# VHH binders against Protein Abitram (abitram), part 31

Target 1, 175 residues: Protein Abitram (abitram), of Dictyostelium discoideum (Social amoeba) (q54td9)
Amino acid sequence: MRTLIERYYSQYYFIDTTITDPNLTEDQYVNQHTNELAVIGVAPSHPVLQQEISKIEFKENAINNEVSGVRKTGGFKLQSNTILCVITCSNGKEYFLRSCIKGKLLEINKELINNPSLLKTNHATSGFLAIVEPMIKDKFMENPGLIKFEEYHKLRNIPIQKGPVFLKDNTNDED
Key: E = the ipSAE of ESMFold2; O = the ipSAE of OpenDDE; V2 = 0.75 times the mean of E and O plus 0.25 times the DockQ between their complexes.

## First folded at step 17 (VHH; framework vhh_ozoralizumab_d1)

Design t5 (from s6 with D111G; at its last look DockQ between E and O 0.69; V2 from the best seeds 0.66)
Fold by OpenDDE, look of step 17:
Structure t5 (fold): chain B 175 residues (1-175), chain A 125 residues (1-125)
Amino acid sequence: as target 1 above (175 residues)
Amino acid sequence: EVQLVESGGGLVQPGGSLRLSCAASGFTFSKYWMYWVRQAPGKGLEWVSEISPRGGYTKYPDSVKGRFTISRDNAKNTLYLQMNSLRPEDTAVYYCAKGTDFWESTWGSAGMDVRGQGTLVTVSS
C-alpha cells in the first residue's frame, strides 16, 4: 500500500553537485504535489538532523513576501540556490537550506522559528521549510541537482521505509 | 574600495604547517562570505575553503579536507587559513576572496567578486 506521500507527491531530492565530496550529505527533499506545488525540506541524510538546533531564521524578504490572497500574486522569486533559511546549532554550527528549485515562494514554515526542534522530529512532514510554486512544472527534473526518490535512496544507501507518511495539506493554497 | 591583503606564505617542507592571514577593508567584513582560493603553476584557480559571515559554516574540497581549516575574526576584519600536513601539490599562490552577503550566497564559489594579490606557498623538500 502506497503511503500518502507516494500517492499524492512526486518525491525528489536535491544533491549539491558543486561539491565533489561524496561524503557531503547536505541534501534536501522536494516533494511535488499533484497540484504541482513543491514542498521543500531537509532530507534524512542531512547532518543537521544529528545536531541540537538552537535557532532557525528565515530571510526577511521571504517572511514579508509570502503570497497572500486568492490570486497568489507577489510571491518572492526563488532561484535554485536561493537561501530560504539558516539553522544555528547549539554548538555554533550553521546550515544553510535552499530553495533547490526555481519558483515562487508561497509559504515558509514559521512554526520552525518558534519550535526549531520540529525540524528534527518531523523533517519529512510538519518540519518542512517552505512551499514553492515551481516555474518549471512539466520538466521538474531539469532543475540542476534534483534526483528521483529511488536514485537518492540508492545513492545514500537509505532503505525505503514502508508505512504511512503524512504531509501538510496544501490544497488550501490552490484557492 | 574593497581591499584584501594576504600574508603568511612561504617555503615549507612536506608535512609542515602554515597559517595564512587576510586583512580585509573597504566593506563590512562580518556580513560577507569569505573564501580561500589558490592557483598552482600552470593550473587554473581552485577553490580551497568557504566560511559563512558568522563563521558557523565552513566547507572544503576533498583535496584539502581534514588538513586545512578556515576561520575568521570579524572584530579584526581578518580571515585565516590554517594549513597542516602540507603536500607538494599544495604549492600555489593563495588568495583571499570576498563573497556575497549572508543571504545571497550562491552554491560553491560562484559568488566571489574580489580577491587579493595573493601569497605564495611553496611545499618542497
Scores: ipSAE 0.795, ipTM 0.901, lowest interface PAE 0.5, mean pLDDT 88
Fold by ESMFold2, look of step 17:
Structure t5 (fold): chain B 175 residues (1-175), chain A 125 residues (1-125)
Amino acid sequence: as target 1 above (175 residues)
Amino acid sequence: EVQLVESGGGLVQPGGSLRLSCAASGFTFSKYWMYWVRQAPGKGLEWVSEISPRGGYTKYPDSVKGRFTISRDNAKNTLYLQMNSLRPEDTAVYYCAKGTDFWESTWGSAGMDVRGQGTLVTVSS
């Protein structure tokens, strides 16, 4: 049995493998949908999920990002290290969340501006950070710095747990 | 013209402490990521800390984590490095470096601008 994420997405993570201190693992997920678009968000290991968040800020250009059209032939271009947003915690700590992949920004999750708690309560679903059109869509692992779902859970010592599925699982996809 | 002036170095015994300062001018200090880097004799530059423009994010390599603390006073345009539990391998010329704007990349060595003469830290018995 498989979740909706497992059926419709290939799950990848962007992490610094040299960091083992769980207070410093600023890991992010990169979920590639079957339509090739990528959803970027905060991984379960990220320390911000244990913090009290006071605000989430996106770069001004990203908030008003517009794509397509004759004079708008591209969107907000991203490198893997491009900062998408900063999260400020109640104690003054900041966390910088990044694109993780090279591509074009299609959308930020504007709901996070008005409801930052979505990041913590729904980090893998409605609390995502951004939707990106990746530059490298075929053989997605060729995007530098990504690891797959199973390797991530092993490196971070997070048990693999499967939740209930909303659609019947007819075959095994990439996990 | 961007200017960075380091001070506070000196000779200390192992286990001692020093506080380095970096006076910044010629740019809007509060908009930029700032760094401390060091250069031991005969070696290249080694990153030793970073701090976000507003001071809420800091990062350190394992070699100094827990012993060094970066901080900034944006009202005084000054960057600091508190160095505790100093070891002989910390001996180096220490430089502050101007990074990128708030929203630009701070990943790795991208955008670091080292300009001063540095300040020498010598840790020896």
Scores: ipSAE 0.504, ipTM 0.787, lowest interface PAE 1.9, mean pLDDT 83
ESMFold2 (binder alone), look of step 17: mean pLDDT 81; pTM 0.828

Design t6 (from s6 with T100V; at its last look DockQ between E and O 0.74; V2 from the best seeds 0.00; counts 0 for: pae E 2.1 > 2)
Fold by OpenDDE, look of step 17:
Order: sequence, then structure tokens, then C-alpha cells
Structure t6 (fold): chain B 175 residues (1-175), chain A 125 residues (1-125)
Amino acid sequence: as target 1 above (175 residues)
Amino acid sequence: EVQLVESGGGLVQPGGSLRLSCAASGFTFSKYWMYWVRQAPGKGLEWVSEISPRGGYTKYPDSVKGRFTISRDNAKNTLYLQMNSLRPEDTAVYYCAKGVDFWESTWGSADMDVRGQGTLVTVSS
């Protein structure tokens, strides 16, 4: 029996293919909902989760160009390598998190600005970075650097845990 | 006009160290990604290091990782490359290169638009 998560999301992970060092694990997740929208976040392998976070910033254009309304008009066009946000750690270290997929930015998680610790405490759920409407809906794997859930776990030697995945409340899309 | 002037190159023995400097002018240095690249004799341009505008992010290829350290002083408009444990294969002309602004980085060398005249580093016994 498919878990609720398996029923509603296809889970992908973005691996930076520009990095040849296998020990660098600045990975991100891309969870695609059945409605084809993608939730972008930090993967459990990402080193930022081991850091004390002092600040999270989003690009101004990302903040100002959130899609509002039923018609989903507007939005910031994203490339897979488009920087979504910058995380600053207490020690001054920075991490740059990216869209991972081509698409349209629908929403950024503004809560991360006010509560940066949320990224560490809830990276897989409420600590997500952004919601993106993919340009390539039926060919999601054509995005460079994306790998499937099973492949990621194998690659990073992370046990597959059975648990809930973040489900976005779509109630806002109906208004 | 954007200007980048490299210095600090020279002859060094294997295992030795050098520190390169790059003086930047003609643009707001603190807003841009900066890079070191090198060109060995008979070879193409190779990316050596990357640093974010604020200096909190650095990246290196495997060829120099653990040996080279990129840093910057935004108050002085200066980029640095500390090179330790130098090898003969590190012999090259080293260039400072200007990248894109803070939010516009795309992970690629394609972000580089201007580089300096270069400084020669020779590693030989």
C-alpha cells in the first residue's frame, strides 16, 4: 500500500554536477506534487543542517514577484541554477540554494526570514524554500542534476525512512 | 573600466608556497563573485577557485582542494590566493577574474567576463 507521501509526491533530489568531490553534499530536494507543483528544499545530506544559521535571505525579485491569484499570472522565471536564497551561518559561512528546476516561482517561504532555525528543525516540511511551477511537467528528469529518491539514498548511503512528507495545503490555490 | 592586476607570482620549489594578490578597480568589488583561473603551457584555461561577494562561500576543483585558499578583502578591493604544497603541475599563468553580482551566479565559468594580465607561477626543482 502506497504511503500518503508516495501517493501525492514524487521525490527528487538535486545533485550539483559541477562538483566532482563526492564529499560535498550540498544537495536539495524537489518534491513534485500530483498537481505538478514542486516544493524545493534542503536535502538531509546538506551541510547547512549542521551549522548554526544566523540569517536567510531571498532575492528581492523573488520576494516581489510571487504569483498571486487563481490565474497564477506573473512570477519569476527560474532556471535550474537560479539562486533562490542565501543562508548565512553564525560563523560567516554562506550557502547558496537554487531552484534546481526550470520553472516559475510561485512562492517563497518567508517564514524562514523571520525564523531561520526552521530550516534545520523542519527542512523536509515547513522549512521548505520555495514552490515552483515546473516548465517541464511530464519530463521532470530532464532537469540536469535531478535524481530519483532511491538513487539519492543509495548515493548518499542514507537509509530510507518511512515517514510523512510535507503536503502543501492547496486551499490557497482555489482563491 | 574594469581593471584587475595580479601579482605575487614567481619561481618556487615543489612543496613550496606562494600568495597571489589581485587589485581590482573600476567596479564595486564587494558586489561580485571573484575567481582565480590558470593556464598552463599548451593547455586551456582552468578554473582554480571561486569566492562569493561577502567571502562566506568558496569552491575549489579537486586539483587544488586542500592546498589552495581563496580570500578577499573588500575594503581593499583585493583578491587573494594562498597556494600551499605546490606541485610542478601547478605551473601556469594565474589570472584573477571578475564574475557576476551576488544573486546572478550560475555555477559556471561563463559568469566570468573580465580577467587580468596574469602572473606567472613556476613550480620547479
Scores: ipSAE 0.811, ipTM 0.908, lowest interface PAE 0.5, mean pLDDT 89
Fold by ESMFold2, look of step 17:
Order: sequence, then structure tokens, then C-alpha cells
Structure t6 (fold): chain B 175 residues (1-175), chain A 125 residues (1-125)
Amino acid sequence: as target 1 above (175 residues)
Amino acid sequence: EVQLVESGGGLVQPGGSLRLSCAASGFTFSKYWMYWVRQAPGKGLEWVSEISPRGGYTKYPDSVKGRFTISRDNAKNTLYLQMNSLRPEDTAVYYCAKGVDFWESTWGSADMDVRGQGTLVTVSS
């Protein structure tokens, strides 16, 4: 059986296919829910997942974003290259994470501000960056720069997990 | 008002090293992305390196990665390019360029503001 993500999301990735050095693959995921909203996060190949994170900063107007109603009439407008956040590592290294798609920002994951470790421990789940209402919903691959799940794993030489995946595991490592 | 003054170029043998400097004035240097670009004889501008306003993010094309290092000293309003293992293909006029502010970085060269006269690097026997 499929994972919960596979049941409710179509999984896409925003990568630079010309980058092959695994220390430089600053890849992001874009998961489109069956309700057509997109969840933006850090892909497994991103080097930040191997770093000690000091802080995560979001653009001020993204933090103050106000969206109301079922039609999402407000919202900060995004281009695919709009910087959502910057991650500063303990050694001073920075990583810039972006919207990946054109659309409207519905919310950022404010928990990352108070608990940056969620990005690393739960990058595909509770450690997401943002939720976006895409401009292009119906033929999602028309959003420029996206590749699908299988092609991503082939290009990055990451084995596709086979068989059922149980998403109940919750790691509690804090003293 | 904005001024960018490149220096440190010269004639060097293949395998040698040079360190380029770019003195910046007329803007708040520490707020901006900065770039190095170059123009080889008979060619267009080629992006060579990128650095974030705080210096924590750098990026290089395959042609120079591992050999070139961009850095900045925000207290001195100065951008640097350390060039090692130089090759004849690196022969060019090198320019620094002012980018956009901290949150507005873009991919590619569209927002690079080249203003200086450049500094000539010649790599030949």
C-alpha cells in the first residue's frame, strides 16, 4: 500500500538538473495536495540536512501574511524564485529556500522559527516551509522547472523506497 | 554615485594564482549580493561567482569551482576573488557587479550591475 503522502499528494521536485555535485544539490520538494494546494519543503538531497542549523529566518511580510476565507482572497504573491527563508548554520553558512512555483503564499511553517530542528528531523512532514496556492493547478507540470518523483530519484541516485511506509514514528531525542 | 573599482589583475603563468579586489562605494555594501563576471576576448560576459550579503552563501560555475574563491570584507567595503590553478582559458577582463538586496536574489545574470573598468587577467607562458 501507498504512504499517506502518496495517497493525498502528487510529489514534484524543483532542482537544477545541471548540478551533479551532491554537496551543491539545493533541491526542494513541491507536494500538491488533492485539494490543489502545494506544500513546499526541503528535498532529501539538500545539503542543509547534513548541517547544524543555528536559525531559520522568514521574510517579514511572509510572517505577517494574512489570508482569509475559503477563496484565499489575501496572500503574499510569489514568483518561483522568491526567497521564502534563509537557513543559517552554526558555521555561518547560509542556504536560501524559495517558493519554487508562482502563486500566493497561504502560510509559512512558523514552528520552524522556534524549533529549527524540525526541518531536519521531519523535512517531508511537519518540517515543511510553506503552503502555497499555485497559479497553475490543473496541469501542474506546466509550472516551469518541476520534475516528477521517479525522475528526481533517478537523477539524484536516491533509491525509491519499496513497500509500505509507516508514518507513525515520532522521534523524541531531547533531554 | 555607485562606484566599483577592480584591481589585482596581471600577467601570470599557467598554474599560477592571483587575488582580485573590488573597492565599493556609494551604496550600503553589506546589504547587497555581489558577483564576479568576466569577458574573454571576443566573447560575451560570463558569470564567475556569487556571494550573499553576509558572505555565508557562495556559488560557482563548473568552469571555476574548486579553483576560485569569492569572499567579502563588509567592514572594508571590499569584494575579493582568489584565483588558483589559473589556465589560459581564464584570460579575460574581470568585473565585479552589484546585485539586489538580501531578500531579492535571483538566479542568473539579469540583476547584475557592472560599473567598473575591470581588471585584466592574462594567463600565458
Scores: ipSAE 0.492, ipTM 0.776, lowest interface PAE 2.1, mean pLDDT 84
ESMFold2 (binder alone), look of step 17: mean pLDDT 80; pTM 0.822

Design t7 (from s6 with S105H; at its last fold request DockQ between E and O 0.73; V2 from the best seeds 0.75)
Fold by OpenDDE, fold request of step 18:
Structure t7 (fold): chain B 175 residues (1-175), chain A 125 residues (1-125)
Amino acid sequence: as target 1 above (175 residues)
Amino acid sequence: EVQLVESGGGLVQPGGSLRLSCAASGFTFSKYWMYWVRQAPGKGLEWVSEISPRGGYTKYPDSVKGRFTISRDNAKNTLYLQMNSLRPEDTAVYYCAKGTDFWEHTWGSADMDVRGQGTLVTVSS
């Protein structure tokens, strides 16, 4: 039985290839919906999930250029290495989370600003970072550091769970 | 005008330690990423260390990881590089380099725009 995620999303992961130590990698997920929109978030292997989070900040321009309305006009242009948000941990450690893909910023998860713990408790769902419209639909894998779901699981020795995975419904993005 | 002035270089024996400093002026130091880079004789420029404006993010290449520590004092507009367990291959001119604004960082070498005159570090028995 294909999970909901398998049915409606293509799952990718960003791996910083400049980091050779697997324990230091700051992996992110990119879940591309059938409507081609991508949900960007923190991968389960990301070290921030083991930290106490004090603050989450988004770039001001990102906040101000959120696409509003049905016509999806506006948006902030993103490169794959564009910083989406900064997470500050209680110990002073900072994590800089990136777009992972080229595209247009549609939405940031503002809830993370007011409830930063959401990133840890629900990183795969409501704790997402942003929704991005990919710039190049057919060349998604050309984004540096992106690997497929299977490759990620193999690389990080994470078993593929056959159980149901729940993702945020993106139906609200069409309004 | 952006100015970066490195200091603290010198001759050290293998296994020794050295602390480099970089005095920054001409820009709001606390808002910018900073780097150390080095150039050994006959070699190209090598990235040595990176630090975020607030100091909560640091990165090192494998060549210096575990031995070098980058830090900064924003109140003093000063960047530091603590070098421990120095090796002959660490011999180089070390440069402080200015990066991008906090949000403009791209994890690329192109982020570095200005560097100082450098300070020579020689590791020899």
Scores: ipSAE 0.858, ipTM 0.935, lowest interface PAE 0.4, mean pLDDT 90
Fold by ESMFold2, fold request of step 18:
Structure t7 (fold): chain B 175 residues (1-175), chain A 125 residues (1-125)
Amino acid sequence: as target 1 above (175 residues)
Amino acid sequence: EVQLVESGGGLVQPGGSLRLSCAASGFTFSKYWMYWVRQAPGKGLEWVSEISPRGGYTKYPDSVKGRFTISRDNAKNTLYLQMNSLRPEDTAVYYCAKGTDFWEHTWGSADMDVRGQGTLVTVSS
């Protein structure tokens, strides 16, 4: 059996492919659900996962689901480089996490504000950053700066391990 | 209104060090991203470093990483660039630049507001 992420999501990563220093690989994931919404989070290569986190801050308007000073229909609009949150570590180091894709913010993971350690223990699951309605939903690779699961793991030299297999699933090839 | 005054440049031998300063006024310095950029003779502007408003994030291109260190003192409204292991190719006029407010940063060159006269760094034997 494939993982729930493998069954219901297409997995993409927002990275700078020219960066090889593991202390600088501030990579993020973008998982597009079959319903086309995208879950944004911290990729396993991100150096913040090895830091002691002091706090995680989101922009106040994102917390209250308000527009961030731009008077636009459809809530909180995002560019790919829009800062979603700032993670401050105990040594004073800051990490800026971005939307990665253009779209509309649907929700942030408010649990991270009260429990920042969730980011590290569950980064790919309950420790996600935000859910975004992408502007480009069809041909998702047309969103700039994304690479796919296999290339990400190759570039970052992260092994891919199979999960448990219990029963065969039907093909996941969609038309 | 916004004023940026660079200083600390000079003539130095290869392998030497210099510390540049940028005195800022006319805006709330601690609220803004800041940069160092440089312009070699006959060339365009090259990004050299950036620092977050609180000082907890810094970034450098490969050409200077490990040799240059950006820092800021928000109580003194001053930006610094410590330049070590200088090379002839570091010869340039160095400018500081004002960026955007905390949340508005885009990591794009359009965010850099260069206003000062710069300070000349010459690295030659």
Scores: ipSAE 0.640, ipTM 0.837, lowest interface PAE 1.2, mean pLDDT 85
ESMFold2, look of step 17: ipSAE 0.617; ipTM 0.826
ESMFold2 (binder alone), look of step 17: mean pLDDT 81; pTM 0.829
OpenDDE, look of step 17: ipSAE 0.822; ipTM 0.917
ESMFold2, fold request of step 18: ipSAE 0.635, 0.620; ipTM 0.834, 0.831
ESMFold2 (binder alone), fold request of step 18: mean pLDDT 81, 79, 80; pTM 0.833, 0.811, 0.821
OpenDDE, fold request of step 18: ipSAE 0.852, 0.832; ipTM 0.935, 0.922

## First folded at step 19 (VHH; framework vhh_ozoralizumab_d1)

Design u1 (from t7 with K65R W107Y; at its last look DockQ between E and O 0.71; V2 from the best seeds 0.73)
Fold by ESMFold2, look of step 19:
Structure u1 (fold): chain B 175 residues (1-175), chain A 125 residues (1-125)
Amino acid sequence: as target 1 above (175 residues)
Amino acid sequence: EVQLVESGGGLVQPGGSLRLSCAASGFTFSKYWMYWVRQAPGKGLEWVSEISPRGGYTKYPDSVRGRFTISRDNAKNTLYLQMNSLRPEDTAVYYCAKGTDFWEHTYGSADMDVRGQGTLVTVSS
């Protein structure tokens, strides 16, 4: 039995494959839904998940983003390296999370502003960072810097978790 | 008028240490990413370190990671580079550089706006 993520998303990761030090692997996930929208978040390998987070800040234009109607006009335009948010840890360390892909910002997860703990407890689900309308929707691997789920887990030496019932029971719909 | 003035360079033996300073003026220092870059004799410009406006994020290339430490004192408008375990290949003119505003950071040297005149570091026996 497959999880909701496996049924409705193609799972990609934005990483620097030359980085091997686990304190420097600032990896992010990019999950493309079957409707072609991308959900951007923090990958399991990201060092921020081992830190005590004090706050998460988004760029003002991202917070005030206006997307209207069928055309979705007025969305904040993103380059792959555009900073979406900064995470400040209790020890003063900062981590910068980025769009990972070119596209148009549809929404940020504003719940992270008032409840940063969601990032750690539910990073792959309700703790996502943003939803983006990608510029390159077909042949999604043509977006620079992405690798697939299996290669990510191999390169980072992270076991693939089994047990879709756990993930299904704890997954929420935050599209 | 942005001004960046590096100091603290000199002659040092291999394995030694130096601390570079960069005095900044003419802009709101605490709003900007800051960088150290260097240029060895006959070589191109090499990125050495970066630090976020609030000081909470630092990054280094493999060539200096673990030996060099960037820091800043926003109250004194001063950027620092602590260089330890110096090697002959660290010989270069070192420059501090002003980057972009907080949210406009991209990657590496593409962000650099202005640099100072530099300070010479020579590592030799």
Scores: ipSAE 0.691, ipTM 0.854, lowest interface PAE 1.0, mean pLDDT 84
Fold by OpenDDE, look of step 19:
Structure u1 (fold): chain B 175 residues (1-175), chain A 125 residues (1-125)
Amino acid sequence: as target 1 above (175 residues)
Amino acid sequence: EVQLVESGGGLVQPGGSLRLSCAASGFTFSKYWMYWVRQAPGKGLEWVSEISPRGGYTKYPDSVRGRFTISRDNAKNTLYLQMNSLRPEDTAVYYCAKGTDFWEHTYGSADMDVRGQGTLVTVSS
């Protein structure tokens, strides 16, 4: 049986091809819902998941982002390389997380500000970074660095398993 | 006016070490990404190192990774480049360069807008 994510989301991953350091796998996921909205988050391969996180910061305009109405008027315009948030680790190391796609910022996960550990415990679900309305809904692959689920697993040598494929906390999502 | 003044260059033998400094003025140093770039004789400009405003993020090309270390002292408005295990191919004029604001950072060397006059590093036996 397919997981909730598998049933309702098309899964993509952002790979920074400018990074030549093999130790820097700063990958992100882009999960596109059937309603075409995209959930942006940290991929299982991202090194931040192995770090102790001290704080997570969002840009002020992102925090104050207001979207209203049925047509979702307003919102912060995002480029694929727009920084969404900065993660600071206990050892002072910083990670910069990006939009990965062009679009409009609908929501940031403010819970990460107050509970940074949520990113590590639930990176694939409640630990998401932001919700974005894509500018190009049918052309996700035109975003630079974006690859499909199967390609990502092959690239990072992560086995495709039936069921939950995301490294979540010790609890599997129930069907 | 933005000013960047490099120092610390000189003649060094292969395998030696050198530390470059860059004094910054005319802008809020602690808010900007900073870079080292170099230009060897007869060659184009090459990106050497990148550092975030707070210093928690650094990046290097394969050519210098493991040998060079970029750092900064925001209290002193100074950027540093520690160069170890120097090679003849490291011979170049080294420039300090100013990047974008903290939140405006993009990928690649295109973010650099101002650089200093440079300091010459010669690696020769």
Scores: ipSAE 0.829, ipTM 0.918, lowest interface PAE 0.5, mean pLDDT 89
ESMFold2 (binder alone), look of step 19: mean pLDDT 81; pTM 0.832
ESMFold2, look of step 21: ipSAE 0.673; ipTM 0.852
ESMFold2 (binder alone), look of step 21: mean pLDDT 82; pTM 0.833
OpenDDE, look of step 21: ipSAE 0.811; ipTM 0.913

Design u2 (at its last look DockQ between E and O 0.72; V2 from the best seeds 0.69)
Fold by OpenDDE, look of step 19:
Parts: C-alpha cells; structure tokens; sequence
Structure u2 (fold): chain B 175 residues (1-175), chain A 124 residues (1-124)
C-alpha cells in the first residue's frame, strides 16, 4: 500500500558525492509533487538534527523573493549547489544547505527564521527549507547527486517503514 | 589590492608540529571563504583545508584530516593552519588562498588569490 507521500510525491535524496568521509552524512531530501514542484529539506541522516540550533538564515534575495502570476514568474535561478540557508548551532558549528536541484526558487520557509527548532521537530513536513520549480522536469534524475528513495535507504542503512511517512517526524525516526 | 602574506614555515622533524599564519588585507576578510593549499616539489597544487567566513564550517582532505586544523581570527584578518603529526610527505610550499563570498560558495569553489607561500620541510 502506497503511503500518502508515495502517492503524491516522488522522493529523492541529495548526496554530496564530493565528500569521501563516510561519516559525513549531510544529506537533503527533494520531494517532487505531482504538480512538478519540489520541496527541499533536511534528510533524516543529516547531523544537524542532533545539534542544538541557534539560528537559521536565508540569503537576502531569497527572503525578498517574490513569485507572482499563474506561471510563477519572478524569483531567482538556483543551481544544485546554491546555498539556500545556513544553520548555526549553539556550539558555533555551521551547516550549509543547498538547493540540490536546478530551478527557480518559489518560496522559502520563513517560519524557520523565527522558530529554528521546527527543523528538528518536523524536518520531513513543516520544517522544509524551500519550494523550488525544477528547471528539468522530465529528467529530474539528471540533477547531480540525486538518488531515489530506495537507494538512499540502502546507502544509509535506514529501514523502510511501512505507513504514512508524513506522520513520522524526527521523533519517529528513532523507532 | 588583495594581499595575502603567509608565515610560520620552517624545518621540522617528523611527528612535529607547526603553525602557519596568513595576514590578509585589501578585502573584507570576514566575508570570504578561505583556504590553505600546498605544492610539493614536482607536484601540482593540493587543497589542504577550507573554512567558512565565520569559522563554523571546516573541511579537510583525507590526507591531512585529524592532523591539521584551520582557523581564523576575523578581528585580526588572519588565517591559521595548525599542523600536527607532520610527515615527510607534508613537505611543500603552503599558500593561503581567498575564496568566494559567504553566500556564493559552491563545492569546488575557485580560489581567487593566493600569497607568496611559506615553505614547510619535514625531515629527520
């Protein structure tokens, strides 16, 4: 039985292939909706989820990004390695989160600025980073570093649990 | 004009330690990613270390990971490289290099300017 996410989203994960350290798992998810828009967020494997977060910052142009019209005109272009936001931990450690795909920025999650803890509590849902209109719609996998859901789980040795994944926030990943 | 001046190089025995410094001027130091690179005799440039503008992010290649530590003092416009457990293969001219602006960083970002370098020789 397909989960709600499986029904409406194609789930991908971004792996930085330039990193040779197997212990560095700064992975992100890219959930592509049936309407082809992609939701960018932090993957369960990302070490930031074990840190105390002090603040989350977005680029100024991202903050001021305005998209209007039926065709979603406006915004700025993203490369897969474009920094979306920076997370600062209480110990001073920084994490740089990326677009993961080429496209146009439609929206950032401004709630993360005011409520940084949301990233940890709801990383898979309301704690998303941004919404991006992909530049490559039909060839999504051509984005470098993207792997499919099954491949990610195998790579990171994360069991695939049956059931509604949307209901499994950070607290459920520990079960 | 962007200027980078490295210092602290010298002769050290295997297993020894050395601390390099780089004095930066001619740009807003605190806004830019910084790097250490090295060139051994007869070899090409090798990336050695990376640090974010605020210092909260650092990265190392496997060749120096666990032995070298990059740091910076933005108030002093100075970049540092603490090198421990030095090996003969660490012998090289070490260069400080300026990277991209904070938000413009990409994986494999091009280094803009580097200094004259400082020689590190590890030999018994």
Amino acid sequence: as target 1 above (175 residues)
Amino acid sequence: EVQLVESGGGLVQPGGSLRLSCAASGFTFSKYWMYWVRQAPGKGLEWVSEISPRGGYTKYPDSVKGRFTISRDNAKNTLYLQMNSLRPEDTAVYYCAKGTDFWEHTWGSAMDVRGQGTLVTVSS
Scores: ipSAE 0.838, ipTM 0.926, lowest interface PAE 0.5, mean pLDDT 89
Fold by ESMFold2, look of step 19:
Structure u2 (fold): chain B 175 residues (1-175), chain A 124 residues (1-124)
Amino acid sequence: as target 1 above (175 residues)
Amino acid sequence: EVQLVESGGGLVQPGGSLRLSCAASGFTFSKYWMYWVRQAPGKGLEWVSEISPRGGYTKYPDSVKGRFTISRDNAKNTLYLQMNSLRPEDTAVYYCAKGTDFWEHTWGSAMDVRGQGTLVTVSS
């Protein structure tokens, strides 16, 4: 039996958000929904999940981002390397989380601003970082730096385990 | 006018240590990513370290990782490179460089300004 995430999302991972250190484990997930939108978050291998988080900051124009519901026009344009947020840990260490894919920012997870602990407790679900409309949505693997779910788990030596049901999809984010 | 002035280079034996300094002026130092790069005799430029504007994120290539430590003192507008366990292949002119603003960081060591450099020579 597949989880709801497995049924409604294709799961990808971005392995290195910087070209200068190819041995980084600061991985991010990129889950493409059947409606083609992408959910960006922190992968299980990311060292921030072992840190005590003091705050999560988003770029100001991402916080103020408004996308028309009628046409989904406007929005903040993203390159794969665009910084979405900075996580500051209690020891002063910073982690930079990026878009991973080129596209338009539709939404940040504003709950992380008030409740940074959601990132650690629910990183694959309600602790996501952002929703992005990808530029490359057909042949999604043409987005540079992505690997698929099975390859990621082999690469990082993380046992494949049935994930939870995705409790929050983009349709449930309507206010 | 933006200025970067490196110091602390010199002659050192293999296995020794040096601490380089870079005095910055003419811009808001704490706003920018900062870098150390080096150029060995007859070679091109090699990136050796980067540090975030607030100092909480640092990165190194494998060639220096574990031996070199970048740091910054934003109150003194000064960038540092602590170089330990020096090897003859570390012989180079070392430069500091100003990067982009906090949110505009890009891959590939984006750099706008470098100083005059300070020579490090590692030999018996």
Scores: ipSAE 0.518, ipTM 0.793, lowest interface PAE 1.9, mean pLDDT 83
ESMFold2 (binder alone), look of step 19: mean pLDDT 81; pTM 0.832

